# Ledger of designs, part 91: VH-VL binders against b7kms5

Target 1, 80 residues: b7kms5
Amino acid sequence: DTFETVRNTIRIESEVDESLRQLCHEERITKETWLEAAYLYLCEKPEELAQVIQLAQERLSQRKAIADYKRAKTMQERFL
Key: E = the ipSAE of ESMFold2; O = the ipSAE of OpenDDE; V2 = 0.75 times the mean of E and O plus 0.25 times the DockQ between their complexes.

## First folded at step 5 (VH-VL)

Design ix4 (framework fv_iratumumab)
Fold by ESMFold2-Fast, scan of step 5:
Structure ix4 (fold): chain C 80 residues (1-80), chain A 126 residues (1-126), chain B 107 residues (1-107)
Amino acid sequence: as target 1 above (80 residues)
Amino acid sequence: QVQLQQWGAGLLKPSETLSLTCAVYGGSFSDYYWSWIRQPPGKGLEWIGEIDHGGSTYYNPSLKSRVTISVDTSKNQFSLKLNSVTAADTAVYYCARDTYTFEYGSDSYELYFDYWGQGSLVTVSS
Amino acid sequence: DIQMTQSPTSLSASVGDRVTITCRASQGISDWLTWYQQKPEKAPKSLIYAASSLQSGVPSRFSGSGSGTDFTLTISSLQPEDFATYYCQQYNDYPYTFGQGTRLEIK
């Protein structure tokens, strides 16, 4: 049987990716199916979903701050 | 719709100063970084430097001692000056917009040049 | 500076061919790599960012792959409008650096 699928590219922090890859290897699953299962499971638990969304918002804010810092740091290292 | 128009190209002699200006029409000027990129005949692309609307610059270290990029926010223009030119500076010069994506639904710092000027041929010969 | 090396420098191909162009970084850049297409007397056009993400409006015959130091651009079935020079660019570190280009020529 086939499912209709879409291809998505996502970037995640390297340490998180390494941990997720190890989990997927040990459990004999793929990152794609883990993502699908995680989302579907959380959709059945609104309170946990809200907590995950809050963590995601926090991580997004951190990524923006880190990106801004890296850009400024690169400019300083090259300019100085 | 964003459009970049550049001018100031020409024939230069060694030791002279190269001067180019890029005007930005449409879209937001203040939300982006603006770059100069050059391409010697038959060769690849070389990034020269970038500037934001506040005048903050970063230059390619190989050109840093000779390059000045400036911005005129009131006119939505930015300019390149390259001092002490030699034949090695012969190239087509492009102005370009740097993208930086960090919007909801996009989860990473991505960079590419999405709008480019038409290019200005600068020839340095004796 | 991070050096980007493309292979081959030039390639001759026929319409309908599968074409592969490679790009190698002198140090790890994760997937922070953009591919550009440049037609004669035109500014470059971005095709792929993040090594494998196809830009909107770019035909699906273009694809990118790779991570770390070795990257490829593939055109699955070459069309007449694809004869151009292709460049890779890293944006992992300042200064941003480009490969020397691969010229795709009519056989």
Scores: ipSAE 0.000, ipTM 0.611, lowest interface PAE 11.6, mean pLDDT 84

Design ix5 (framework fv_iratumumab)
Fold by ESMFold2-Fast, scan of step 5:
Structure ix5 (fold): chain C 80 residues (1-80), chain A 121 residues (1-121), chain B 107 residues (1-107)
Amino acid sequence: as target 1 above (80 residues)
Amino acid sequence: QVQLQQWGAGLLKPSETLSLTCAVYGGSFSDYYWSWIRQPPGKGLEWIGEIDHGGSTYYNPSLKSRVTISVDTSKNQFSLKLNSVTAADTAVYYCARDIYSYDEGFAFDIWGQGSLVTVSS
Amino acid sequence: DIQMTQSPTSLSASVGDRVTITCRASQGISDWLTWYQQKPEKAPKSLIYAASSLQSGVPSRFSGSGSGTDFTLTISSLQPEDFATYYCQQYNDYPYTFGQGTRLEIK
């Protein structure tokens, strides 16, 4: 038997990626299996899952704000 | 599940003003930039301009003397006006959402259905 | 303005073929390039962003490569639904500019 998988491409912060890479190397696991395990673990713990979702929402909001700022700065320099 | 629905001009005479409106359903309006793009029949794509929730606009310099983009935040709508139209303005006009993110790249990821605007006497 | 030039302007291919489309920018744009697919009388669909990152839901037979001024879109095994016009777009500088398009036609 073999597992059916899907391929996804994701962008994460460099420091987070480096830290996760070191963890996976030390524990002899892959980023894919760590992600699966983390999600499955959190799905069984609704209050902890809610905290993770809150952090994710905060990180997304911060990325959007930074992207908007960079866009506005570029336009200011080009159109002013 | 986010949908853009557009309406407005169809047939115009030279010198008239083109007016199109785009409404955003099913998602956040204030977190994105919103663009207009056009495509003359059988030709490529041309970016017209963009607007944010706060009303800040940026226009393609080739069109800026004739273009106004505005936003109605109470209705989650944004609109395009292009004055002094000529036959060269005949095109399908699209509204679109920008998903610009420095880390995630850029795309127009959600598009309206398109509005054919024909300028003829 | 940054000019985007695609090559070829038209390409004929058969199902199962490997297809390559090229896009060249008139000045360096790093990896700030998006590829779109457009079928007749429909809005474009984004395929690849940041030159090489596949959009969610896009089949893995599509891939992008390149940086700076020279970019490539590859379809590794052409399917019937892939016959369309393909556009590149730069977002390094305002105004955003598109290539002239490459029409992929059945041989």
Scores: ipSAE 0.000, ipTM 0.602, lowest interface PAE 14.8, mean pLDDT 84

Design ix6 (framework fv_iratumumab)
Fold by ESMFold2-Fast, scan of step 5:
Structure ix6 (fold): chain C 80 residues (1-80), chain A 121 residues (1-121), chain B 107 residues (1-107)
Amino acid sequence: as target 1 above (80 residues)
Amino acid sequence: QVQLQQWGAGLLKPSETLSLTCAVYGGSFSDYYWSWIRQPPGKGLEWIGEIDHGGSTYYNPSLKSRVTISVDTSKNQFSLKLNSVTAADTAVYYCARGDFYGSETLYFDLWGQGSLVTVSS
Amino acid sequence: DIQMTQSPTSLSASVGDRVTITCRASQGISDWLTWYQQKPEKAPKSLIYAASSLQSGVPSRFSGSGSGTDFTLTISSLQPEDFATYYCQQYNDYPYTFGQGTRLEIK
């Protein structure tokens, strides 16, 4: 095989991971090849790529807001 | 390319106010959290506090009565003021970037060069 | 505050050795842990974040493991440039806290 690969570790929502693992098992593929295929497919589909990017931006904003809330709540409890 | 450069007072007398400034060059300022961390000679690291682009701050409770962190968005700078210093405040002070954009986890991936602050009479 | 305790406080090793440093949190922090390397007169350098994710540009001989309260940093084959002080830090809860440090010295 002529592919050069890089190793990545990522943190994703547990429910998403569970669903993805089940899909990969049923279809007899790996998470790595699913990620590669999904990205390559979307690169050929500009409208779909834009929708995925929008969803990613929304999820990122939600994660940031949750982390900010956690910090604010901890701070309030300490000096309340 | 992104660099943190810091400057400010080095030698202080007890009861004076410590003032340090950190400037961010070559990168985004508004997408990160900015912290001050100190290290007394021969000892470990102590987190002082953080600030975001909007000026929201969170301080270490051990220092909160004496510490103020502020931001100057027009200059991409943030500053530390620590009032009523004593010999216990002698330390190397670092500014640092908390990378939160792109992750819900925060860690310090970029640090300033450090400023030695000595409190003595 | 979450207390971070490192073991050992110091150790001596030789080039080529496998070195293990541990960090224990006083309460569960999931994977919210970063390992730093600090050389004399220098700012700390992040090595590993999220307990096991290697920072870009950090040699593959460094690895991290653990979750919850018990964490480990491993250097599989020690190199001369690895002699330094190592710190763990939790970012699960405010205030962020660091371990006391482990000083790795030439045997």
Scores: ipSAE 0.000, ipTM 0.629, lowest interface PAE 12.0, mean pLDDT 84

Design ix7 (framework fv_iratumumab)
Fold by ESMFold2-Fast, scan of step 5:
Structure ix7 (fold): chain C 80 residues (1-80), chain A 125 residues (1-125), chain B 107 residues (1-107)
Amino acid sequence: as target 1 above (80 residues)
Amino acid sequence: QVQLQQWGAGLLKPSETLSLTCAVYGGSFSDYYWSWIRQPPGKGLEWIGEIDHGGSTYYNPSLKSRVTISVDTSKNQFSLKLNSVTAADTAVYYCARDYTIEWGSGDYSLYMDVWGQGSLVTVSS
Amino acid sequence: DIQMTQSPTSLSASVGDRVTITCRASQGISDWLTWYQQKPEKAPKSLIYAASSLQSGVPSRFSGSGSGTDFTLTISSLQPEDFATYYCQQYNDYPYTFGQGTRLEIK
């Protein structure tokens, strides 16, 4: 009966992190247990899971657009 | 100057597990993503997957069921395991450093900057 | 998966020639494209990143252009050490994918 875990390092938006930290502190839970619970809950709700995946795809697209903009600006400043 | 040194597998039989290790010398391990790439003899390059210092991975879906990439930050090493090998897995395997850009909105890879010397893995009975 | 197609598959040229190699993505990748050079029995070396940015230490005769789906690598005056295989790679989407390669041979 061993409790097996995996360590993950993730990068999330600072505003989201701050909000999640506040929630976890107020509810007396950890980020790890919140992530586990959220995923397990969504696995039982396929329609909600699909909506979350769509939001994740939209947020990834936004991050790419912002990174592209910042990269182009950095390239212009350093190389042009 | 950053250098990658790799070692591990050579000759394997079908169904065995391929195991390779890559060690990073002369630079920061924690600031980068680290990739494995393979190249069958006379053919092109295929990306296998990447890992960061915290152990977060992404694998090529074509290999995902058989691949594990792990990291040992205490040794500045990362490793590749590929299960259930077949003759199609015969290739030169490379480890490489992913050069990334970071602006708070995420890390984005631009190119593979530094490469290991390559390890030939031959799968034959 | 994004498919990367290079043209030509092989090209013969003479020292001093202007050489052009193209790479086409099956969908838009903005400028998330890198060019690599690989000599026999050696690991690839990055030449150009972000479609057009020259790597430090790479000779100025190499240049890259393009955006979206169509990309070009140009060598303005071919030198003996430039005979190699060239690969494009996209970083827009996982999994990262490479073109099949263009082998640059002596004419």
Scores: ipSAE 0.000, ipTM 0.612, lowest interface PAE 13.3, mean pLDDT 84

Design ja1 (framework fv_iratumumab; at its last look DockQ between E and O 0.50; V2 from the best seeds 0.00; counts 0 for: pae E 8.8 > 2)
Fold by ESMFold2-Fast, scan of step 5:
Structure ja1 (fold): chain C 80 residues (1-80), chain A 126 residues (1-126), chain B 107 residues (1-107)
Amino acid sequence: as target 1 above (80 residues)
Amino acid sequence: QVQLQQWGAGLLKPSETLSLTCAVYGGSFSDYYWSWIRQPPGKGLEWIGEINHGGSTNYNPSLKSRVTISVDTSKNQFSLKLNSVTAADTAVYYCARDYTVEYFGSDTYDLYFDYWGQGSLVTVSS
Amino acid sequence: DIQMTQSPTSLSASVGDRVTITCRASQGISSWLTWYQQKPEKAPKSLIYAASSLQSGVPSRFSGSGSGTDFTLTISSLQPEDFATYYCQQYNSYPLTFGQGTRLEIK
């Protein structure tokens, strides 16, 4: 209507997605609007924003390590 | 800015052990594998091996009996030891970061070395 | 081990020339190949990964192509800063192996 929007594809951990879907169902909101609201709220709360960024950095580090492990395993298994 | 700084032995005699250390500044240490690569004067590149923060290693089979790579996660450092050196081990030694590219919806992974140390010339005297 | 062979081993060219460097793997490596540029007394710099994916910040005059065993690196219009040694490297399987290098020299 009044908002110009973009379509994005995001990949999140399945258990997190399941929990978020349940929350959205119970509160009668969508994942899109929850994401928008969470970001806007945190932008007004610098201390809480910093804590969320720290958690995000930790989760990103774990995902990178898993990707490295899978890459190395794949290279070991080729021509085994 | 990610920066790799290396140091260690420059001149060795045959049969001695080569020891080099690489320190990582800026950026995350625990997210990546870290490699050692060498280059004899006037020749091409040879991959020696890699290590991650958990101590998991993969070595070039041609060097595996003589090589050990170790990690000190408290200092964001990893080190190369190559024992029983000969003149054939004379080379510039580089440390480097393994950068893995993962694709959405795929088990395909790409690899390149994105940051390198300055290089350490190791000469094994006759 | 997978052997990587580059040709030519050396090449003389002039600024503005189109330059092609070839790399051949001793067995199929799909598209799992990275190209590097190395200038004298410096560490290598990655240019292209996955045979054809240009690294951020690398000029568009560089391109890569190929799959399986035969690969090419092309510089469409050679610039003065492009005189260097170029290496291909496979990441299909351990150990990682590099080509012997192609030295690109000013004519």
Scores: ipSAE 0.528, ipTM 0.849, lowest interface PAE 1.8, mean pLDDT 92
Fold by ESMFold2, look of step 6:
Structure ja1 (fold): chain C 80 residues (1-80), chain A 126 residues (1-126), chain B 107 residues (1-107)
Amino acid sequence: as target 1 above (80 residues)
Amino acid sequence: QVQLQQWGAGLLKPSETLSLTCAVYGGSFSDYYWSWIRQPPGKGLEWIGEINHGGSTNYNPSLKSRVTISVDTSKNQFSLKLNSVTAADTAVYYCARDYTVEYFGSDTYDLYFDYWGQGSLVTVSS
Amino acid sequence: DIQMTQSPTSLSASVGDRVTITCRASQGISSWLTWYQQKPEKAPKSLIYAASSLQSGVPSRFSGSGSGTDFTLTISSLQPEDFATYYCQQYNSYPLTFGQGTRLEIK
């Protein structure tokens, strides 16, 4: 019996990704183990988890707004 | 949580105008684009066009001369009008939400339809 | 317009089978492709976006691969609920276009 893993592509803002890569390199861990550890840690801390969720929601809204702005600029019938 | 409900006339004569309305419940209306997509009986899907809450549209060039999509933000609704219908316009028509998010490291963005209305069969007599 | 061509248009398979469906774009679309599942009299449901990213709540037996013009949807062990029609959709360029569909039936 081994643990089954899931392989997925995720999209991270370039500045955040670079910072995370550097951290993982310095600490001699992988991004995958960092993500797993961060989630498991937060699951034991409901207040901190809620704060992270709030920030994640804000970042998601920003990414949606950027995408919508780019669509509005490229649409031929209505251009800002 | 997000729900799209659609309605409109289902039986038309040639040369009439198809008119459908879609109402959005349980989610943000202003954060997304909204599409109309149709599926002729026993056939595949065709994207008709999209609109956002500010009225910005993009239409399939194959239909652009006959199609109008409009929005009523006070009701969280958007509508499809297709002029001068023929039997070829017989299809199930769906409204859908465009899921759109910036794809880092690329000039494009994700765009797919994550919530759909229940579908409306529109039949144009031959 | 970018034409999306699916193969096969129809196939029969048994529960437990490994099934592969392909989608070919008439020009390069990078990875900007979504797979949908549609059951009779229902709206399509998104399964995979960006060619290979699994949607939330979709079973891990579904997987997608490909880049450029050639894309594949795989079901590793077919279940009774997987009998449906599958569509690919490109979002590289307007207009957004779909493949003609692949019907997966019980053998």
Scores: ipSAE 0.012, ipTM 0.667, lowest interface PAE 8.8, mean pLDDT 85
Fold by OpenDDE, look of step 6:
Structure ja1 (fold): chain C 80 residues (1-80), chain A 126 residues (1-126), chain B 107 residues (1-107)
Amino acid sequence: as target 1 above (80 residues)
Amino acid sequence: QVQLQQWGAGLLKPSETLSLTCAVYGGSFSDYYWSWIRQPPGKGLEWIGEINHGGSTNYNPSLKSRVTISVDTSKNQFSLKLNSVTAADTAVYYCARDYTVEYFGSDTYDLYFDYWGQGSLVTVSS
Amino acid sequence: DIQMTQSPTSLSASVGDRVTITCRASQGISSWLTWYQQKPEKAPKSLIYAASSLQSGVPSRFSGSGSGTDFTLTISSLQPEDFATYYCQQYNSYPLTFGQGTRLEIK
């Protein structure tokens, strides 16, 4: 069978990305296939999926807070 | 699901003040910036300004002298006032939510308007 | 202000066609660009952010590329529901600015 792929840019926190890249290298897989596999696995694990979602929401909240600050700085820099 | 609903006067005379309000339902009001964007008939989009739940605002310099955006956190609403309107201010005005996400260790962030109000046509005519 | 210039302003195409829309920034904006689709009497809908990241629910026939000053939105195989006006928008600096739009019409 063949798969249809979607081109997309995924930016990952640098430390996490480095660790993930190292793992993928050691296991001779790709980040893409890792993400696919992880998602599919979690789809069959509702409790684990819920935990991952909660963690993701927490990380998103932190990023949003920082983003607000960076947006403000961007605005200020316009007038410098 | 997040919904934005707008209201305000649609017909103005020159020199009057445009006043629109946007109410946010089904989402966290405090977690986002909220923008006003307008579109003259048959024309493109112009970003007017934004506000967060704390009342911090950023305005388009082209309109800054005439624009005031305010927030009512108790109602999950934010408003737009545009003073001294002219025919050039005739447009459909949209409120929108700014989705913004930062990436740790990066100087960059992503931004897009993910939820929009239904739009309010404001016509300025003598 | 950063000026965003789209090309073409309008184009006609047929279902199944490959369509390309370009957006040029007056100065470097890295990848801080979002593409929107707008249908008549509707608010714009975000399609692609960060120049090349596809929004959830957006068909895979849509793609974005580019960085710096030149960006491209591509529809690999045009569908009937894709006829609309498309806008690019930069968020590299304030004020946020949009391209003038590209109207995609049925040939």
Scores: ipSAE 0.291, ipTM 0.841, lowest interface PAE 1.4, mean pLDDT 92
ESMFold2 (binder alone), look of step 6: mean pLDDT 90; pTM 0.922

Design ja10 (framework fv_iratumumab)
Fold by ESMFold2-Fast, scan of step 5:
Structure ja10 (fold): chain C 80 residues (1-80), chain A 126 residues (1-126), chain B 107 residues (1-107)
Amino acid sequence: as target 1 above (80 residues)
Amino acid sequence: QVQLQQWGAGLLKPSETLSLTCAVYGGSFSGYYWSWIRQPPGKGLEWIGEINHGGSTNYNPSLKSRVTISVDTSKNQFSLKLNSVTAADTAVYYCARDYTVDYFGSDTYDLYFDYWGQGSLVTVSS
Amino acid sequence: DIQMTQSPTSLSASVGDRVTITCRASQGISSWLTWYQQKPEKAPKSLIYAASSLQSGVPSRFSGSGSGTDFTLTISSLQPEDFATYYCQQYNSYPLTFGQGTRLEIK
C-alpha cells in the first residue's frame, strides 16, 4: 500500500489558531488544505512569499523565549 | 454543525464479517482522521483504527489482521469491515472525528474525539 | 500498549459534593490525556484534553490535573446532569487506549 500523505505536527498561537479554525469552518475547508493551497499559491509569487517569510521570522523570534518543548522528547515513542 | 450518522449490520453469527458505514454531514471530510471505536457491554472503550480522506490508515495492532477501514470521498463516508467475528466482538461501535491541536516545531499534538456517531449495537451470537 | 487504570471503578455521591476520579497510566504519557463523559445509551463527550484544558462549552466545575502517570478529574460541585461514566484516554502512543471507566451514581 502506498502512503501518499505525511502527518505534520504544527504548533501555533491560540489566537491565530482560533481565527484560522473559524475561517476553515466558514469556508468548509480544512487546515491541511488551507496550508497546502497557501504555500502553493505563494511559491508562484516571489515578492509576496518574501513578505510572508519576513513575518514568519518576526513571529519565530517572538516565540523563541517562551518555547516549552519538554513534550517533544517523549513523543519520539509515537508510531506516527 | 458537524454530524456523524452511522448504519450497518446488527446481528451476526461467528465467522461472518461485520460491516458498518459512517456519513459526515455539515462539515469538511478532508483534513481529518476519522476513527472507529467500540465498547463491549459493561466494558470500556477500545480504539479500532483511523482513516483520512486520502485513504491512509492506522489500525490497533490487536485487530489489524481482521480490520479494514475504507473511505468513499464522493459521499463523505468511511466504513469498517471486521472479518471472522466471534462473541468477543459484541459491542456498540462508534464512528468519531479525530480532532488534533497541532504544535509548530514539535512532533507533538493534542488529540480528542469531538464528534461521534450515534453508535451501532453489533451482537455476535450463534 | 499503554494500560489506563481508573479508580474508583464506581462511586456514589450527592448533588453538591466535590468528586475526584483518578487515572493511572502504565508508563509516562506526559500530559497527553483526554477525559470523556458518557451517559447511558449515548456516545462519549470530551470534557478535557492535554490533562487540564477544558473544552469549550464544558462547565467550569470540571477540572483536570496531573502529568506523567497519575491524573485526576475533579467536579467541584456535583450537579444532577453529572451522573455518568467517566473515561480517561491516552494519546502518547499508538494504539490509543482508554481506562475501564468510573461510574458516578446517586447516593
Scores: ipSAE 0.000, ipTM 0.619, lowest interface PAE 14.1, mean pLDDT 83

